# Miniprotein binders against q9h3h3, part 222

Target 1, 235 residues: q9h3h3
Amino acid sequence: EDGFTAEHLAAEAMAADMDPWLVFDARTTPATELDAWLAKYPPSQVTRYGDPGSPNSEPVGWIAVYGQGYSPNSGDVQGLQAAWEALQTSGRPITPGTLRQLAITHHVLSGKWLMHLAPGFKLDHAWAGIARAVVEGQLQVAKVSPRAKEGGRQVICVYTDDFTDRLGVLEADSAIRAAGIKCLLTYKPDVYTYLGIYRANRWHLCPTLYESRFQLGGSARGSRVLDRANNVELT

## First folded at step 18 (miniprotein)

Design hN10
Fold by OpenDDE base, second read of step 19:
Structure hN10 (fold): chain B 235 residues (1-235), chain A 82 residues (1-82)
Amino acid sequence: as target 1 above (235 residues)
Amino acid sequence: SETIEVTVTEETSPEEVAEEIVKALEEGAEKVRLTAYGREAIERALEAIIIVAKRLGAKITVTIEKRTEDGKTKTIYTISLE
């Protein structure tokens, strides 16, 4: 039994966000170095806390790849959260449309395709495909979670600049599929993360806007994308 | 009950878990045990614990135990007030 104070856990969660990221930045690093970087830091071997024998000696929060066109813009997250609190207090109905308007108003428009994979070759291969797509400019930015001590699935996040741009979201799905990824993808706006909207929330809001399933021999996109809010297939 | 058990699933929000923990502690539970299955549940459990700490303004002790039952690994967080 390891005893931790809540302060230690809070510090650890904050430290996880503050923990060093292993980043390949295509803006400053030649694309020719990507393969060596991927070989040095395979996500299945990089450990969250820098376990003995891991490629990392220090804790790692995320492994990330930044494309040449990547520009970090989080918008007004604090204003968004304040408006969200005020909205909850008002007792007004909360809908997906409400969240969309809040996101637009505060310029918190980023979203991500998510895939969950078990540690191992399939994860590392998927990550390598995504990383290449980012460096080649087909995707803007992606990150993958390090291996946890508990094991379990690792998550790859592939970002888009605007979750309200349906075409951009679909283009990212196509790029992910072109990279050889065949697993289930779900798309989640960052606004839903910032506002603490999870599955089975009290407002019955679906935190996932889109679902992508791989389809062999199907449309030119190689996937079937479902709009979860409207229950409509987009492809 | 001396120990209240809360199961954290992929469907449970950290806020809902936190509310259950706070309620249990305010009702006089000596300990609250969170059981989390898988990474997402673990992350949610940790977020819930942080929310609890902020709400109560009290020092909280958390013990972590990993158990394997029926071929599933679960992480158990035991929360108590100092």
Scores: ipSAE 0.021, ipTM 0.268, lowest interface PAE 6.8, mean pLDDT 84
Fold by ESMFold2-Fast, scan of step 18:
Structure hN10 (fold): chain B 235 residues (1-235), chain A 82 residues (1-82)
Amino acid sequence: as target 1 above (235 residues)
Amino acid sequence: SETIEVTVTEETSPEEVAEEIVKALEEGAEKVRLTAYGREAIERALEAIIIVAKRLGAKITVTIEKRTEDGKTKTIYTISLE
C-alpha cells in the first residue's frame, strides 16, 4: 500500500520538478497583473495531472512566484550526489554537520520554509499573501503544490538563498508572519531534499533544521523559532 | 563568451545532443544551454548531460532554471566546464 517512504517522496518530488509549472515572474510581468493571476490559478483548484473542470487541462508540478531579484542557483548537485555516495560507502558517520559541509563544498545552499494546509479558502488566502510578499520584495521566491488526485494537504515552500545564513532564514520567517500566516512552519535545506532526507530516514536525522510557531502577545516577532538540530530556542 | 542554444524535444536523440554539446565545449564555447518542454524532453536532456559527463572525462557544472512562455513552463539546463 501507499506509504511515506524516502524513495516514494523523492520520486514524487522529481516528477513535480519535471512537469510544467505555472509561474508568475515579477522580473518580466508587471505587479498589477498578480491579482488576476492568483484568481485564475488558486492552488486549491489547480490539479496535479490536469482536469477539464479545473483551471488546467494538463499536468502542473508547481505553482510559483519569482521576485524581481530572483536568480536561480542550484549549485553543483551532481558533485554533491557523487560526494554523498562516497560518504555512504566510506563508513564515516552521517550527521547534520557532515551534510552541512557537503552542501557548502558544492554550493548547494538554498533552503525553504514549509507550511502544509488542506485544500480550501485558507490555503488560497495564505498563498495569495505569500505571493504578494514575493512580488513586493519581502520574500525572494515561493511555490505551492497543486491539488493531488488522492487529496490530502498541499505545501507552500518559501525559499531563502542560503540556509547557513541564520539571519536571512529568520528574516524570511518574520516576512511570512507579517503576511498573516499563523500555522506551523518548518525549515528544510535543499541539500536534504536532494539527498533524500525525509521523515524516518535510515540515518535518524531530523528532516528539518528549524520550526516556527505563531505566538500572540509573547514575542515581538510574532513567532517562536526552535533550532531542531541543536534543540535550542532562538526566540 | 559564446553560448550555444539547443532545443530538446520528445523526438531528440540524447546521443546526438551529447555529441553537439561535447563538440561545442571542445571548440571553446563557454556555455551550452538546453531548453526542454515537458517530461519526455526533460528526460532526454538529462540523459544527454549524463553522456556528456562520461565522454568528456571532466567535471561539468549544470544550472537549472524554469521559465514561462504563453502560460507553459520550459526547463533550461546550462552546461559549462567547471
Scores: ipSAE 0.268, ipTM 0.639, lowest interface PAE 3.3, mean pLDDT 84

Design hN11
Fold by ESMFold2-Fast, scan of step 18:
Structure hN11 (fold): chain B 235 residues (1-235), chain A 82 residues (1-82)
Amino acid sequence: as target 1 above (235 residues)
Amino acid sequence: SETIEVTVTEETSPEEVAEEIVKALEEGAEKVRLTAYGREAIERALEAIIIVAKRLGYTITVTIEKRTEDGKTKTIYTISLE
């Protein structure tokens, strides 16, 4: 029986990146239009491949909000991949530190906080809070997946431009918490995605750098953050 | 330098786009830019690129870019000779 295979999931992810996105671009659109845009395109109702009852008749890969200062930079992904193959052949230890150095050398620095939520009001409310934080300048860019045919959880991705800038990563976490988000967050550098670092990888590396948990009873930050790469609790 | 612009739709023939790409590059254009909106247009643009590279034997560099227009993204393929 064929279900969700690695090839099927990879093809779906590639298709989402290639298909049209619905974008609120704060660099060219007045902030006053955001609330109407969010009401028109709630992620729980936007369907992946279009549907008569949904806001979209055509496929949508992602729903995104770009901040006023957003300037995309993917770095040299091809150079990164070539260097990764050379590293694996060299016999040199593969550690978080060596991956970090490859990422810096090839300027592949972006990363993202991930949250997974079931379709419904809580997802739409969380996305609205994140989108407002992006348009108001507390976050740089974010995207959310549309509703899949089979259902399942949707993902909100909140990007930072440099995963090696620990303070910037933590500042993004604070802004997410200030937007009212209380679910588990994990932070993944895009270099890990490009190099295929997932759970149960050959090198026994943790696939995320940070985990953030909402702290009940309050704190100034609103969360506890664990540095998984160094196995140290930061907050 | 000259860049030739080509719009690909869900009705565009991949073979015709491939011929247009080859003609432009052979006549000295520095780049050919394909703009596609929607899945079917993207599939047709990719098929045209495959025709140019595999069936016609050209060695090409393809750069892929997304741009936002009217609140939606469009996919742009920029093609040049290696």
Scores: ipSAE 0.011, ipTM 0.411, lowest interface PAE 9.5, mean pLDDT 83

Design hN12
Fold by ESMFold2-Fast, scan of step 18:
Structure hN12 (fold): chain B 235 residues (1-235), chain A 82 residues (1-82)
Amino acid sequence: as target 1 above (235 residues)
Amino acid sequence: SETIEVTVTEETSPEEVAEEIVKALEEGAEKVRLTAYGREAIERALEAIIIVAKRLGFEITVTIEKRTEDGKTKTIYTISLE
């Protein structure tokens, strides 16, 4: 069931947010410490619930890097949730446009590029590249999931501050590609995460706004970006 | 290029196969290959693909081929994002 699956995923996400995070904060830590921190906490080896054989003995929800200019602003998430409940009970259509308007009204504007990679060298290498781009100021904030007990792929999330700022979203994609990332990327506004818009949702909404594919051949941009909602190529 | 393999049988739920496909694609797999033996399995694989196309909201490409392996004819559906 769509509701059951979304509720289960939301519960897992909430638990990760509430558990401790391993953070490299470039606002207070010199950039010269980054390589040692990355070597100490490779995401393929950091375990979700702790393990004596891993870098962590205690639970870790996320591994994150904050840029020098990072200024967290989640907006009015409580107001967003209340408005969402009202919208659901109103009988009005639930569409990408309606969700966009709720997000704008409640200042819940952040979003993220997502990439999923199997645990291993490629994941750790990709994360290191992203983390360096954050510390050097080309990206604002990123996080990566720890290794789950059940296995499976891990996710790297690269945040932008305003999903309605198309140019900003595309600039983040370019910076990710410049960091050497070649896998599929999808862009998801945080409003969708807060409201539980995942795959197979009951409103039949596309769970992401943009898709980026690496383009071979030395293109100046390095990727092809598609606007999923409007079915328009942006690059 | 990462390909995720999924076997579909006459007892496999189309909803469960659809969930596996969606998970694999959302986790960055380049392709998902469904292998189905026999008519009932083929029907279930096709129903799963329809669910994925409807729910994902992404356009997918599906390639179909038939192969014989160890005396059995199997139908393979290879699914990728366009």
Scores: ipSAE 0.000, ipTM 0.103, lowest interface PAE 23.9, mean pLDDT 79

Design hN13
Fold by ESMFold2-Fast, scan of step 18:
Structure hN13 (fold): chain B 235 residues (1-235), chain A 82 residues (1-82)
Amino acid sequence: as target 1 above (235 residues)
Amino acid sequence: SETIEVTVTEETSPEEVAEEIVKALEEGAEKVRLTAYGREAIERALEAIIIVAKRLGYRVTVTIEKRTEDGKTKTIYTISLE
């Protein structure tokens, strides 16, 4: 049963990747155009499959902002998939360590901080803050889901190049907090997304590596980052 | 030494693209870029890459990029031999 839910989520993620994206690309577009672009495409109003009353008439899979230094590196996703199929048929235990090894072997190293917010002003405001941080060079790349047909929360994804680089992951968390974001964040390596490791996966693995919580209290403001696998606080 | 550019459309044969990829790489091209606009074109590009890797047995590295052109997204697959 858990496997069916994970397969459904993987199918939805693939469909979003296949559909067109709305992209602000700071490598080719002046930063001065960002505010107008954000006003034109607030994620709470952009619909997943298009709507005459929304900013888009056609399907939109993701709304994305690329930083000036962004250089895509997907790694060997096909080799990862083949090795994953072999691992599943081998009878070997499937663990976070085994998945990490597969990711390293096939150079599928990117990962992302995730935040889930209800459609509305707070989502649009959070996305605008993240988008500005990307264009200003504090973050590399980010995307946000459009509004789903059935409703529900939307997700903002803030990417880092290498999930095995703990300092880089923590630096991205700091930049997100500096942009004014105060909600719960969780960190997921893209290898888990490619292999369909979601909340209800059949191997019962935790679908995220890190958790970040904003703490509030006078001069003690900051975030607490937990390594979920080892149950150890990093900050 | 060179990059070969291939446009994939919703009418493109995946088998023919796969053969073109293999021929270019075997003849010494450093990279082959597939550009696809729209869901059906992307599906055909992915099928061609699967044919190259699984049916024809080549070991390739693929990088994937989404680019915006005239307010619309295109997908670029860059293929090279390992």
Scores: ipSAE 0.005, ipTM 0.366, lowest interface PAE 10.7, mean pLDDT 81

Design hN14
Fold by ESMFold2-Fast, scan of step 18:
Structure hN14 (fold): chain B 235 residues (1-235), chain A 82 residues (1-82)
Amino acid sequence: as target 1 above (235 residues)
Amino acid sequence: SETIEVTVTEETSPEEVAEEIVKALEEGAEKVRLTAYGREAIERALEAIIIVAKRLGYRFTVTIEKRTEDGKTKTIYTISLE
């Protein structure tokens, strides 16, 4: 076992967000440059803290691709955090519905489809497919974690701007599947990330809102999507 | 003591910020404070700091903190020469 606590996972996520990112920004860079950029920075070889033997000599928190129409909006994260502190001190039950309402109130609406893959060719191939879909306009933005010093699976995150917009979430899933991705996908609203709520949290909350499994004949272009919070099949 | 303040957004050039940091410090500023709003602005602020460190060879301390003002979350990098 890795032995990570929620506090440790939150600290690692914060450090990755604060460290430099390697970015292909389609808003300012011609699409013709993407293949060379992907060849230069395959996520299986980019190291988290830098190594003279890797593509990077300096720390890299994330490897990201921004779509041509991408416009970032994080909402009022500070207001969200203050409200979260007040909720914890109030003694009120902490539930998925309560967190959803806090997210809506503070406009912290973004979320992401996650896929976890072992370092190697399959990860690099999957990332290249996702990056192309972003540059071609089927997805808005995506990032992939660099290789950890201790090994383990890497994560590709594909963002949508509003986790409450089911159509948008499902459209992103369809675009991921159209890019050739067949592995398990899980969707997590960023509100859980900002509040430090991960899989192993003390509130026993499930941060996964949706789950997508590749299935022949699925209505979402080859997948079935489950609403994990309500246990309802959407496709 | 003089503190030079720079706001970093997703429109901000990392190279221009790096040059502003170097100039301020060389002209005797005690600190340069970069305020970044959101993920892309944080990335651009960090790129500027790396340009200063790698290209220009300066030794400096960076203090990182998150603060609240006007209901918005911001990340502040305070740069001081060692």
Scores: ipSAE 0.000, ipTM 0.090, lowest interface PAE 20.6, mean pLDDT 78

Design hN15
Fold by OpenDDE base, second read of step 19:
Structure hN15 (fold): chain B 235 residues (1-235), chain A 82 residues (1-82)
Amino acid sequence: as target 1 above (235 residues)
Amino acid sequence: SETIEVTVTEETSPEEVAEEIVKALEEGAEKVRLTAYGREAIERALEAIIIVAKRLGYRLTVTIEKRTEDGKTKTIYTISLE
């Protein structure tokens, strides 16, 4: 939207990971405080750089909610990157299977459902639904990007512990749909982010493993999930 | 020096910038400030930060300031170790 490359947007997202986060941690904060926290920090009003009149005076990288069962584990990201560099130097073919194996070997297995929404009520409502699902234990962790100065879409990320666990990925989709989210969802493993695999990469790898489309009257899950790598519907 | 200043240009390699940042931090700089003018320089700065973050195990704090100067977007990244 801003004319930036997919790499630039990914780099901006990674840089935002290093800025202060607004976090609701259900492990330490009573669930009864969630509504007040959501009202204080609506994502559509929280600004990336702490603009005058925003709920935040300081820069915010992400707004996040941690569930009771959340345990941060990034695995061996450094070992993963070293192995990736060695693989590139070797000239061996790089496939989705190669990346999967690298991820497993280095225990970098996290992934996320992504949704992009315009700033406003719909975004804030979607985020509130997701945040509640996290606090209620239906989801483990989620984050949303703050409002950019230039506007544009904000992203909600809903994480799963293991992108290789299809059932877990599908369960998260179901929980997102149960929270009232009807937009397109795409699922991206974190390993793809760590290795710099973006849209239109030189290896022709699709960084999105799954796509979920909302369906009225469809399966009990309320969505159709497509395995993009194999072009197979999973639901 | 407490703060090391690095200017990122369209000609600056992200890898070179990353090495400068790492070197500065390893030599005891408390902060490294990157200044990037325009889209290309900003992209290079961000790539450099990613390289550094990877190298240092993501133990970085990065603050971002955006300004407009001479019709170009100026972005200042301040990097420190946690």
Scores: ipSAE 0.011, ipTM 0.319, lowest interface PAE 9.0, mean pLDDT 85
Fold by ESMFold2-Fast, scan of step 18:
Structure hN15 (fold): chain B 235 residues (1-235), chain A 82 residues (1-82)
Amino acid sequence: as target 1 above (235 residues)
Amino acid sequence: SETIEVTVTEETSPEEVAEEIVKALEEGAEKVRLTAYGREAIERALEAIIIVAKRLGYRLTVTIEKRTEDGKTKTIYTISLE
């Protein structure tokens, strides 16, 4: 399926990347300043395009926290996009395996755990927990979307360096759960994001590799992680 | 291990930035870092990167980072050869 929705999502993603971000960078900012920063910029109140009644008067694309050891590496995104265009015109099958190959070839390896929450106290509380885990070194980097003009759910993204490193992906899940997060989590490689492949796409690709659910009645840090592609429970 | 710093503004020519990137990489720089403030500057930085990718014909690694510093929000593009 091809259409307006996919084009609209791609345009929104590009705009968010080009607009300013609110960043707490633990590499250069003392950890003691985090609580004040979180109080100043709760994601449920920060607006996407600015508003006199919000913490921001100007557009904000993302609210982000960088850990002390964070070292950005996006890989060869330009080469990935060129190879994707060539793949589409080649008539070669477009499968999860071919996208994995493109990602590895172009070193576009990062991925993220996603959680979608309605604006409000639960979102702000979840983000504060994630941000503290990043600053304390349990997670590498995270960001959260600002509140959209029309409302709707906001997303928290918790990144890992290499989506092919299963242990690293599972360790990030454990750290998220240790921060008190109990909602559904899904893991998406950034290669799908850079190529504009979302839930509904013409190739019927599932951009989600892993799913994590918190088991009620178990331990506070208990979670079940499912490998979506192989339908195998990992924890 | 040399990093060349380039500031891109809304007045900056993408062709001139592309030429600076090519020259730096050809002269052995490990990285070229572009710093841009605001949407128009970011568009010019991205256009320069696209020109370099097409001109060089080689794969580039581009790292994108946002920072808020001294009341300013900036976008940093770090470019290296793959």
Scores: ipSAE 0.118, ipTM 0.601, lowest interface PAE 5.4, mean pLDDT 83

Design hN16
Fold by ESMFold2-Fast, scan of step 18:
Structure hN16 (fold): chain B 235 residues (1-235), chain A 82 residues (1-82)
Amino acid sequence: as target 1 above (235 residues)
Amino acid sequence: SETIEVTVTEETSPEEVAEEIVKALEEGAEKVRLTAYGREAIERALEAIIIVAKRLGYRITITIEKRTEDGKTKTIYTISLE
């Protein structure tokens, strides 16, 4: 109805993926240029659709940093979607294990650590830390949303290649913490995004696979990571 | 190994590009890269990819990447057979 319908929000999300991105690509750009790029494009000031006084005059869907070793691989998304429709029609139970198996079969393995922050200094500082970790090789790739609405939160996404590689997911968490990030982090496999599984889904699946909370008084790089699916604390 | 490069614009025929992609992959090309600037070009590229996926029975792997070069953002779709 108003601007808050689910269909409207889904269309806005799709448009962000189609619109231009601001990309710092460490595969082709010297690391020494990162600090100037971060100063030019702080995410709290980059506007979704361009604005007078904004760093951007045209729409920006995402602000991204690619590491030197970044090699994108989306897998067989079409085969995944076809198998998902067949699964729904089959009457077989839809569980986290079933989705994991579909993702493995079709090589749709990437996932991401997410953090949601209000526009301002803390967001820009967090993004700068993540971007430096990507360029220095501790993380592979990350992106942050531009500023869309007054008071709306922005999201930083830090990707890993394989959500089934628990050690890799935990290593990314450690690198995020080493970059100075202290807020709550949640981890979501991209397979859930491709299949349209969000927080309010009819299969009662939790799209969040892991949660990470900063540990005060422990190691400077320490965090507490919970495996949501198995109810097991990993760190 | 052979990579075929294709630039997609708002004027590109998805059917013609799909035919080119299918032919190249079936004749042994390792991958085909589609480069698109802007929403309309991206829509054309996605239409071509859907045609390819249907004709090749979902035997394709797609890599999607955004890059900014000389102030312009381009979307790159890399298509390969399993």
Scores: ipSAE 0.286, ipTM 0.713, lowest interface PAE 3.3, mean pLDDT 84
Fold by OpenDDE base, second read of step 19:
Structure hN16 (fold): chain B 235 residues (1-235), chain A 82 residues (1-82)
Amino acid sequence: as target 1 above (235 residues)
Amino acid sequence: SETIEVTVTEETSPEEVAEEIVKALEEGAEKVRLTAYGREAIERALEAIIIVAKRLGYRITITIEKRTEDGKTKTIYTISLE
């Protein structure tokens, strides 16, 4: 994929972040209303631009569910970017370790498990499982992209508070698997998004830190999690 | 490194934004920050970036910022085009 294409997709994702979100907030809305909300706004039918006949008349950037413990904190993203720019100018080597240290220093520690699914029942079912896990407190926050006009895969993002906390990342994977999700999961720190580190970047940095593959039997977690940076299985 | 800020509004065309970016770069800006508020402004900003990227073979770093309720700007994304 051309770096330009990756940047274009990132730009579209950014535009989506600025459009109105359909949010179920478990902090303010009773959990008993979740099923009705899911039925009203199935991700496969919610359209990005509010197409005629869709559940939404207005553009929707994301459909999201906030858990009881959700607190939005993005850290010092501006300081992170300034430090990143200074680092690039310095000509010093840039490694995954460098990015980790930048993230820690600026408290930009959020990350997300990503799954890509085609529009349809499987997506809606997966989203319902994730949304329930969030409302039940097994996960903190999740979002799903609406259906695009051109079709294509929709993405579900399940966030963790700290990508450096391996246990927390693995616990989220376990919760996703417990929700019945069997597809491939990839874990991406938000710091990589904020710094514009995409696939095939000039620093040869892998934007995906972890990969989770579903496993039938054997592991109590129902998945194998690979540390992509070190090429080591964590489970 | 001089960062030039370009504000994108719902009234600003992608072409106008692109021209401002190009002008900033010609004036010696090493970086251009695009501040876009709302969907339409962001879409226009993105289109402008595409226009600039096609016209200029320069490394361009674009920072997209969201205005917070308290009137502060929060950086959402940084895009570097080479």
Scores: ipSAE 0.013, ipTM 0.360, lowest interface PAE 8.2, mean pLDDT 82

Design hN17
Fold by OpenDDE base, second read of step 19:
Structure hN17 (fold): chain B 235 residues (1-235), chain A 82 residues (1-82)
Amino acid sequence: as target 1 above (235 residues)
Amino acid sequence: SETIEVTVTEETSPEEVAEEIVKALEEGAEKVRLTAYGREAIERALEAIIIVAKRLGYRITVTVEKRTEDGKTKTIYTISLE
C-alpha cells in the first residue's frame, strides 16, 4: 500500500488546503456549465503543481464543487484545539466520546466520506458523478485531490455538515452509491483531522467512524455501513 | 531576512516549529521555508503548519515542493502571510 501514512495524507491535504482551488460553485454558476467544467478539469489530468501540458498552469490544492445549500462553517477550531491541549495536559482519559463532546461544544461537526482511486477514467467518472450529485443538491460539497507528480491514489472527499447525525451520514452514503460509486468508503470527522488524530495514534482512537461497503442486491441503499467504534452494522 | 529556513527532523516538535514560524511571520518575515526529509519529518512539518494556520486564522499561503535527495523524499513547505 502506498507508503504514505494517514498522517502524511492528512498533512498533504492540509498543505493542499492552502494552495489555490479549482471550484465549481453551483450558487453562482449555472448547472449547465458543469459538464464543460468537468471536461476542462478532469482530476486525473489536473496536476498538483501545474506541470507542463496539464489543464492548470498554477498549483492546485483541490478541485471542489459547492452545492446550492453549501455554507462554510468550520466552527470554533481554535477553541477546540485549546480545549484539546488542556485535556491532554490534564491526563484525563481520552475516548471517542470525549472527542464527540469537544466537537459539539465547539461546533466542529463536519465530516467526510473518503474514497481513494487510482488516476484515470474511473476516477474522473467517479468525480463527475459526485459533482453532479452536489450540483443537483443530493450532496452539499465535495473535493478531489489533483494528480501528484509521483503518482499514487487520488482522494475524493464528500462532506456532511454533522458527523453526529447518523441519518445525514447515511444519506450521503446513499447519494454516493446512487452516483455509481462502488469502492470502499470511510467516514472521518474533521475534528479528528484538526486534532491530529491519525491511524495508530497514542490514544488508540480509530479516526474512521464509519465504513461503507458496496453490496449488490442488498439494502435499498446499495451498501453496508459499519459503525467502527461500536462494531455494529447500521444498515 | 525575507525568508527564514527551518529544518524539520524526526525529533522536531511540531509545536516548537509552529511557534518559530508564527514568531518569524509576526516579526516581519516574508516567508518561512520548512524542509523535511522523509515521512516522519514531513508529518511533523504538516502538523506544525496546521498549528500555524490555526493561530493565524488561516491567513497563510503554503506552497509545496517535493524532491528526491539521497534516496529520501525531500519536501519544502513555504509559508507566507496573506
Scores: ipSAE 0.000, ipTM 0.218, lowest interface PAE 12.1, mean pLDDT 85
Fold by ESMFold2-Fast, scan of step 18:
Structure hN17 (fold): chain B 235 residues (1-235), chain A 82 residues (1-82)
Amino acid sequence: as target 1 above (235 residues)
Amino acid sequence: SETIEVTVTEETSPEEVAEEIVKALEEGAEKVRLTAYGREAIERALEAIIIVAKRLGYRITVTVEKRTEDGKTKTIYTISLE
């Protein structure tokens, strides 16, 4: 059943949030230490549950870099979850507009650009570029998943404070491209993550709001950005 | 502008921590910060936050961050009235 897979993904996400993180915090650590930290903890080598052959012997949920101006803001997640439960019980239609309204009402506004890369040099190089941009102030905060025991792609998440702030979302895309990233990017509001709504959900909602593709020489921004919900090109 | 600091461990009662948080916020504290290390402590902190949210009618804001202290990754929850 699809329900089992969705619950399994939510449980894995919660476990990663509860497990230790490897954090470079630019608010308290000099920028000159970043290169050594990146060399010590390349995401292609850091394992999810630890082993003696990796940089970590203990579990790692996420590898993260906090910018100097980073100030966490999760909003009213408890109120969001209570309202979501009430909405499901009510039998009223669940639409993208309904979720947007719940997110705004409860100030759960953060979102993220996602990129998926196979373990290896390309992933480590991309993460180093993103981490540099965070420490230098072009991005606010980012994290990357550790390597799963089975292999498969790892994900880099680059956060923005407000998914309803189109300009801010596009500015983050530009900074990612300026860091040398050329792969496909997709943007997802955290409200979908907090409510456990993934690609294969029972409401047939698309949690992706924007899609960015690298385009050399065409766009002033270095990318072509599509608003997935309205099918409108923004660049 | 007072911030109250609370350490949550695997021995901590969520109900007692919730009562402490509610009292602090009702007495005018700007923020209450919970620090937890390890899964069981984090679970107790989250349970306390749920109790607080329910008692205050879901009028709280919670921020979460990870910090490394003495080689240990700690989870810090900062709670304020909206």
Scores: ipSAE 0.373, ipTM 0.743, lowest interface PAE 3.0, mean pLDDT 86

